VHH binders against Thioredoxin domain-containing protein 6 (NME9). Designs and how they scored, part 1

All scores and structures are predictions.

Target 1, 330 residues: Thioredoxin domain-containing protein 6 (NME9), of Homo sapiens (Human) (q86xw9)
Amino acid sequence: MGSRKKEIALQVNISTQELWEEMLSSKGLTVVDVYQGWCGPCKPVVSLFQKMRIEVGLDLLHFALAEADRLDVLEKYRGKCEPTFLFYAGGELVAVVRGANAPLLQKTILDQLEAEKKVLAEGRERKVIKDEALSDEDECVSHGKNNGEDEDMVSSERTCTLAIIKPDAVAHGKTDEIIMKIQEAGFEILTNEERTMTEAEVRLFYQHKAGEEAFEKLVHHMCSGPSHLLILTRTEGFEDVVTTWRTVMGPRDPNVARREQPESLRAQYGTEMPFNAVHGSRDREDADRELALLFPSLKFSDKDTEAPQGGEAEATAGPTEALCFPEDVD
Positions, changes and structure headers below are counted from each chain's first letter, unless a header gives other numbers; antibody chains are not in Kabat numbers.
F, E and O are the ipSAE of ESMFold2-Fast, ESMFold2 and OpenDDE, as the mean of both directions, binder to target and target to binder. V2 is 0.75 times the mean of E and O plus 0.25 times the DockQ between their complexes.
[cut] stands for letters that were removed.
The coordinates of atoms that the task and the answers printed are left out; those that the model quotes come from them. Centres of patches stay.

## First folded at step 1 (VHH)

Design A02 (framework vhh_etentamig_d1; at its last look DockQ between E and O 0.09; V2 from the best seeds 0.00; counts 0 for: pae O 9.6 > 2, placed apart)
Fold by ESMFold2-Fast, scan of step 1:
Structure A02 (fold): chain B 330 residues (1-330), chain A 122 residues (1-122)
Amino acid sequence: as target 1 above (330 residues)
Amino acid sequence: EVQLLESGGGLVQPGGSLRLSCAASGFTFSRYAMSWVRQAPGKGPEWVSGISGSGGSTYYADSVKGRFTISRDNSKNTLYLQMNSLRAEDTAVYYCAKGGYDEYSDTYFDYRGQGTLVTVSS
């Protein structure tokens, strides 16, 4: 704790329906960061918002945070991996930006501010939109549109994927180098949790490899020390985040990676199987399964839920849930 | 729950043919890519063939290309592998798998079935 010496709240926390209605009554433009409780607000946009507040002032530009699970009006935005930015002016929805796209977000803020200034100064009619978050995906038309029944293809979207910096890379002190290379490749890291995976968790995570020759070695390695569990997204680009992360990691076997993609993470930081430095999901369904397994807050996702592992599983989680303290304690 | 049940394996002479089937349940079959994976005695698993959810795209390992044909019947939730010109080297337990093979991922398949034995011998 301590005294409140300076108000530095860039974004107002909208935790109740009453505060939501108060926001709708605000003069000017309000940009609402709609986030999921398990990932928190989008940290990469904070610098952009601070810059824009300084440049345009606080008179007509406001920022807010809203947790999707706390407000019924945000029900259609629940379960999203990427942040959703809702733009309100005069109680009306005027724009939506999906994902942490800083250039698009900056342009949208400037465009909507100019539009709102004209509404307030000249009495011009406000351009209002309706956003059906799920209907945009449901109405997606495959660009390939080749043969009529290829419905297993989905439109490119800006979603999250799971990445793990594995115990071998962490133990060799390579975590910061790998994180730097992830960021250089154009990824934003939404979450970075350091913890040791339990044996039960690893066996469930890799259950499809049960029966493979090296399975027990993999389980032992993943339990041998702390990993960094990351949630990655893309700020810019047209490629699926799952596929892009796989490309940056390189081939699964470090010996193959060194031969075929020497600049990949597994080429640079992997040694030999199972010590390949990093993990990524195979595809979108695998990413959703892995995220649900490693982040218990996603337990009601309606995905294929694996049966409890039985015997050794405890109902109580380990004591590591305090996220309210500043990181620089002593 | 996801269930995959393979059938159609048996003993065949070199140069012969077999058709494998996999009955799938517990998921929306038509929305998932499916694969055949084999494991020869004393060897690791080898990805053999894959097919997209609609059946519009098929993929084959170089070792079976031109000899094997993967297909699916989404109305019956069934995956097939037509194996022609069989060789002694094709002797393996053949597994139906939900998902596609990916050299870039630590995970290949969400689930594999119990397998069906194919023996190619004279």
Scores: ipSAE 0.063, ipTM 0.346, lowest interface PAE 4.8, mean pLDDT 74
Fold by ESMFold2, look of step 2:
Structure A02 (fold): chain B 330 residues (1-330), chain A 122 residues (1-122)
Amino acid sequence: as target 1 above (330 residues)
Amino acid sequence: EVQLLESGGGLVQPGGSLRLSCAASGFTFSRYAMSWVRQAPGKGPEWVSGISGSGGSTYYADSVKGRFTISRDNSKNTLYLQMNSLRAEDTAVYYCAKGGYDEYSDTYFDYRGQGTLVTVSS
């Protein structure tokens, strides 16, 4: 056999303006994963990038990571729930891919590498673009179907949703089992934070229920012990992450869940209202609101005053940092 | 069938006041909680304030506490938001939302209005 060579880092972290300028001077094509701190880098595409590096070599293809909040040049990419991939060659922007669309990324990498090889070898003019058409959409309501009928294609907007493993499930020792079922259902867990929610947080989170008879019981339950606050995403499905998570959870009343969807999480782990084991958002708008409420250090773009007022805690780097390396890899 | 019509937005200086209205029809207004939700340009929706069907309970996001007052007149099927001490960060499209039922989520609002723009600029 032989000695295994040490692997060089696949993606270079660009954390300063100086490193950004150094990247711009690199020969060849650089693919930059522009990510939000609370989402972290786009982990589903790492295996694609590893494959591409092996297939095309190290000479003219480079990969980088950049957190949108750390560099002023990335201001217009802040606050997006989807990853943005910027393609630089000769210090100029030559392509943009939005979303973790592996087939589109692979095609774009190959096309731009071929174009840049022709620029370098033959002196052809580089086709430079400006990403000036970027709109300020954060959670858009779709316009509906396209006017024409197109062949079905693999494309998607990648989104995140909130999931909570509630104190009843945690107290019954079901946290690890539920996490396993979440992963088996095709979700990737970007964040798993254990937190005993404060009464103030719970009352804000459930404000819409304040007129309901059992509200105080709900507040007491959610404050009674630790929850696990999860940020979920999907990269392989054709449905959005919010809808898929709702289906996996099942109906909110565990007795209804056991009758109508016996394989759902609430059927398996819920007992009786309000003890229904898990939480998920209704739609993308609610997911964005709930994420902002529970993860206030996640700033979207311009105004730093969006974060809720909290206690006297010191600022931390936790929610805005990249996620830990996942253990379960090939 | 459900109709929500927001009005009362406009351009206002910081520190100013506006009163928003939402005319409701197509459902039994007094049976549903109502709320105000806003969406600033380029940002996600943000819940602002809520009120029970009877009007007996009111709730506010921390960002607006002490400055905004929600109310309703069930005889006129109208929801109100009195906005005082306005700040630049209050700039957004404001939507009224009917409370609703969701079989799966513990949290839910049905955004049925078309919105009214509030711009707070110096």
Scores: ipSAE 0.134, ipTM 0.348, lowest interface PAE 4.5, mean pLDDT 74
Fold by OpenDDE, look of step 2:
Structure A02 (fold): chain B 330 residues (1-330), chain A 122 residues (1-122)
Amino acid sequence: as target 1 above (330 residues)
Amino acid sequence: EVQLLESGGGLVQPGGSLRLSCAASGFTFSRYAMSWVRQAPGKGPEWVSGISGSGGSTYYADSVKGRFTISRDNSKNTLYLQMNSLRAEDTAVYYCAKGGYDEYSDTYFDYRGQGTLVTVSS
């Protein structure tokens, strides 16, 4: 009877309060990927964690997954799609990393692991932190209704594009599957808003298609039920997020998509025009326009294209030689 | 075979007017929306105007709104663009396009003509 070596899962799934408490009681450093049920855990970091497992070992380093929706202790982390990594040592929060920043995660893991080793070996005090992003929400409840425009500053460095899961796909129950595929394709979902678009909004959104014969059908369809409005970004690679998303979506016509790119989202989830399951921005300009229209509260840091200060070419006013046209007297 | 043949381009002074025509063949013209698109030197294609198959609905880019008028004669399979108050920035090759915006095409349309050059210069 060959002892099937229980392949120890890299990440322990924490789905209950009991498991959470068990994690807090664990010796060493635990890195918890806090995720939303609809978004799933941060897949891109798994390779990093695997590497670190090999390099550092797992005796004092643990990885966990925690679904925020299932754990009351993570209530404050609900509703946000941004990957959040909580670092626990000795049952206390010692660091927080937001975003799938592999170098930062690696550095933070190493730093905190070293710190924890010193605590265990030398009896040093742990540097316990409070997540500042969560503390500001509690203090702001007491003072007045100032319309603090939670300007979700999407960090200037990330190129974003718009994705829409259209009403046809939503109605068919394909939302979760599409989201999964988006994530598998290497996209990070920064925002996921479910709502039914208004006719006015859709007309404005698709104004450039107003000359199309199918425009009214498109408007009608987009207003027929709820859509998922997604802000997508990509952290890895030099590939343009807009172009990559278009590739993943496939040809506009689902029938063409099934023939030419059967693995595309439109091939798999689209039926016929205009029911092609998903929308994506045409280009960067369109993405910016669409995002500004649908998410007016999102400030995308315009890279100051410092227009090169065009050097004042001193227009040497060359002397306007007054061509005296001779008055011919005749 | 779908054919779109643009005409009416030329040199015009700022503030002048020009009328473009597009003769369409190879498809049922009245069943399709038609568009004008333009491409200026060194710039990407820009949608200018669109008209429904019946001609009942017309649409314009903000850059040309109030100055340009799109129309069609379905009996002649012809699309028109009346351009008034022309500006230097209107200098471009103007293309007649069958249908509307295509999100997968860099040309924004599934079919377009060879284009006609409009030059607005003093």
Scores: ipSAE 0.007, ipTM 0.259, lowest interface PAE 9.6, mean pLDDT 83
ESMFold2 (binder alone), look of step 2: mean pLDDT 83; pTM 0.849

Design A03 (framework vhh_etentamig_d1)
Fold by ESMFold2-Fast, scan of step 1:
Structure A03 (fold): chain B 330 residues (1-330), chain A 120 residues (1-120)
Amino acid sequence: as target 1 above (330 residues)
Amino acid sequence: EVQLLESGGGLVQPGGSLRLSCAASGFTFSSYGMSWVRQAPGKGPEWVSGISYSGGSTYYADSVKGRFTISRDNSKNTLYLQMNSLRAEDTAVYYCARESYWDDSGYDYRGQGTLVTVSS
């Protein structure tokens, strides 16, 4: 460990090619959170990384952040709806974890630290991997539509959906339990924003319901307190994420959900209509519309998204809290 | 008062076609997703097909995919189901159903139903 510089922050922001090369020269294991500018770094894993830095590898474990659009080496990771965690040791890529999977990240960090300690202490060879996303790809793949022969193509097919933990569930103190159940069901949470939706935003969100008598009550309910606005993905499975999320939520009416699907979120955390704890998009078209409305910064290269939309909007990278993954690991 | 009135059912031979209609009134039709649900004698209800409030997205049960087409005309407050290549197992009462106002995960209202009998 050289005393070349003091690192105060948990994660070093790699904003230039020079900082990338400096990272590759670091002794030990470096875990790089490769994020899209529109979603920012993965906040839910920060507490895990703090714990692991302290417990397992103060001298040999380093964390970094890299925006995919900023570095040419990360060009192949641009436009992904999920974070990608790249593991480097001795300048070589030794592991890749896709999505905000805290248990898998913990296991991978522990496994790679053990491997690197054996390389440094016993002179064992590193297991170096190649991620096809970091190398040039030939056009022959597009003719075959053989997704199974390319690992990067398979993982890049994962999609995102919107989930809302509604003001009733938040007010009843159920947010952390619901987040835990979402993660237990196999979803990764890419973002978790706690805020009260504005009346204007809710009216646009439910624009298709504006003609109905109950519309003002729907608007009032959704503006009555803070919600958690989530972007969800899945790491495995053959079912669409939108459909899977709807299944986990269960039937709309909590009384029906308790009878027909007692383990569903609405069965467990819903009370009486309209207080059914959670929202999900009906289909891919609605998911895309809802995500664009609630997360308008999805396209940074689009000139129209650069225009200021009034107010005192803070350029925050998302929620401060990282309490959405399991309470205690070990 | 929410009203859903189905029509177009009848007796048809296997391999034949029928077009079902549902006239909606008492609510803003264009604000709701709609579905067709069927119930065969002695069986529980089976979801058949769904359509988004705009008509931009359509969904089908595996048993009817490629044979049935759901559509809507928001200017006429009418839902349709075009049924082709009908089979004996398609025999059921067909109900027009409206999605929940509060959430799109369930159905609030059904019509009286229209009987479809597929028999030689």
Scores: ipSAE 0.014, ipTM 0.434, lowest interface PAE 7.6, mean pLDDT 75

Design A04 (framework vhh_etentamig_d1)
Fold by ESMFold2-Fast, scan of step 1:
Structure A04 (fold): chain B 330 residues (1-330), chain A 121 residues (1-121)
Amino acid sequence: as target 1 above (330 residues)
Amino acid sequence: EVQLLESGGGLVQPGGSLRLSCAASGFTFSSYAMSWVRQAPGKGPEWVSGISGSGRSTYYADSVKGRFTISRDNSKNTLYLQMNSLRAEDTAVYYCAKDYGSEDWYAFDIRGQGTLVTVSS
């Protein structure tokens, strides 16, 4: 703050409730980098934000930094391993991006800026969101299916997700047993393709882990033998297929899975990271991206593609996620 | 290959103290931030504390601030967590984790077996 803020000021440092309220009153779109003290703000996104500043100007586009531990309003974002980007317009939350995903941030900035220009110029209504995904370990609505219009209750076959039975499980002869457990859990398997993933596919699939030490180990493992690439849909139940599959798989680390969910697939068939038997998408957006990458001939209606598809250099400024460490200045 | 081995857990009375250790190998320890993550019975993982690669900067969850102290000895490739004024709610398995800015907020991909801390009378 102070003289440092005066010199450069690409991103306004919001260190007090008063500065937070000032940000909410700003005209246009504000992108807030909510970071943890041990990591600091992510350096790779700064280059993107500088580019966006130059290309669209600062009249209606603003950037800010907020340390999660310093503001009560950010309490639900404390203790996270990656930054959260909150998009505010007219004092309202209009979008959230988790992690330093530069292509998704660029797309979201452009989309929300266009929407806000229409609100200001034409008097159109803002589409306001609530970020309940990070606070819903104790969901009041136990199934999360109160989506205003009850559409999820009238069509349980509405969506599909990706599942992978990984080379470790396949090599240990567990494929058929895992498939049976998937079916017993209420999933219908729409597609089952047995093949060895190429190094290029694996690197794109796990691009968000590029730069981590474990990335090369993941690439080697996924290319070590055949996997089963599955498309799952749900035939019964209320729960979203992506969420249900994640629940059936259990926690990522098999040691955690054995302690918390001993009946989960990773508890039963995983050994140690990265050998956790099965893969599933984190959320709906990841599922859509992963399905498009591995099954490009399929059509996915009413879903946004999250990353630019085609050409690594087109809209991606290096790895989409990267390491962020604070300077040791105390 | 990266290896992390936690130790120092045990049964302790409320108000007591424990010191946890994590022996790291297979990577340049001093080049990476490190964290402690805990998982209480029936709950999800909770980030507890973090420390920069040099050890100059430390960070704490509000629930442990003022009671826990994170430190490291880069010459021994060892991470420590000094836990004071322990409460029943601190009962959990404690994990040592290598920190990345791109990690899932509830998952640390590189994690040891953990060490159990039980705070009970």
Scores: ipSAE 0.000, ipTM 0.139, lowest interface PAE 11.5, mean pLDDT 71

Design A05 (framework vhh_7d4b_2)
Fold by ESMFold2-Fast, scan of step 1:
Structure A05 (fold): chain B 330 residues (1-330), chain A 121 residues (1-121)
Amino acid sequence: as target 1 above (330 residues)
Amino acid sequence: QVQLVESGGGVVQPGRSLRLSCAASGFTFSSYAMGWYRQAPGKQRELVASISGSGGSTNYADSVKGRFTISRDNSKNTMYLQMNSLKPEDTAVYYCAAEYSDYEWGEYDYWGQGTQVTVSS
C-alpha cells in the first residue's frame, strides 16, 4: 500500500499534451530525455540517473522521456541525431544538455537542483533560458496545421531536395568552394548542418539489409568524418530541384564525370569511387524519404517505429542507441 | 549480366513525337529506380526524367515538363519515354539508366548504349 513500496519507473513516459502539462506543474526539477520515435531513448544515461536516484534525494528531482514526434511543443527538437535533455522547473526551461555527456549532465542536474531549492526556499528568481534549436520548419516541407486535421507533410510553391557534401570533400577542405558552386548554380540553401553521420543512420539512409562488401565500404566512408547535410531549393521558373541538383552533381563515377561533364561537381571534386564528393536524391520519392530520415521535424509520420518499444530504461535497436556512446557512463 | 537496351530513336521534324523504350534484363527491375539522360554535342549529360521502382513517383527536367512522359511496365521489364512536341533543342543521345535502390555507391549502376534523337527542320 502506498506509492513508497511500488516499483516506480526511473523515467516517466510523456506521450500526450496532458502528461506534458502534468510534468510542467511538478514541484522541483524535471530532466526530460527528448528522443525520436524511430531512435528510442538514450540508454547510456540510465545508469547515471539510477545512481542519482540512490545517492541524491529525489523529492525535488524527476526524470522523464518524451518522444519529439508525438508532442507539438517539441517540434523544434525533431530530427536531432544526438539525445537532448531539457531541464524544467516551475514550468520554465532552465537548462539544456546535448549529447550523452554524463559528467556535464550530472553537474547540470546538481547545479539546477540547488538553484531550484533556493528559488523555492528563498524566493530567488529563476534563470530561464531559450533553446535555439537549429531544425526550424522548412517552407518546402510542413507537418501541417495544428488544428487536428492537417498533420502530414505538404509541399509548398518551393520544392526541396537533400544534398550531402560527403566526408571526402569535407576532409579535403572543399566544403566552402562546393557551397559557392551550389549557390552559383542558382540553388538556395535552406539548411546547412555539419555533422558526422552514425553507422545506424547511414544503414537506414541506404536501406540495405544485405551485408555486401560494397555496402560496408559505403557505410565506413560515410561515417569516416563530418558531412554537410543541406536542404536545397530553387525559386526560378518552378524548376525541379531534384533533377537540377543531379545535373549539377554530374555522373556518379568521377572518371566518367571528367570525361563527359567536366564542369560538374563530381568531375571537379571527386577522385575515385566511392569518393565522389556529393550525394543527391534519385527522384522525388527518394528525396522525401531522405529528408524524412535526416530532418524528421519536417514530416509527420504515423508508421510503426523500426526500433522495439518497451521499457523506460531499456535500449532499442534504433539509431539513438548508436548515437549515444554505450560505454560513456563513468 | 545486366543489360539496358534502348530503342525508338530517330530523325523527326519539330512538333512531332517519338517514344523511346528501354528493355532491362539481369536484375529485379521493380527494385530499381530508372531514368532517362540525354547528352547533346558539346553539352553536359542531363537527367531528363526519372521514375521510382513502383512507378508511384516521377520527376522531370523543366525543359521537358508537359511535353515528355516517363512510364514503366514492371511485368515487361521495360521503361518508356513519350516525347511530344519535339524541339531542335531536344536533339541528343538519350541514355537509359538504372540505380539499385539500396545505396548511393551504385547510383545509376547500369547504363544503356544510348539512342540518337535528332529534331531538325
Scores: ipSAE 0.006, ipTM 0.302, lowest interface PAE 9.7, mean pLDDT 72

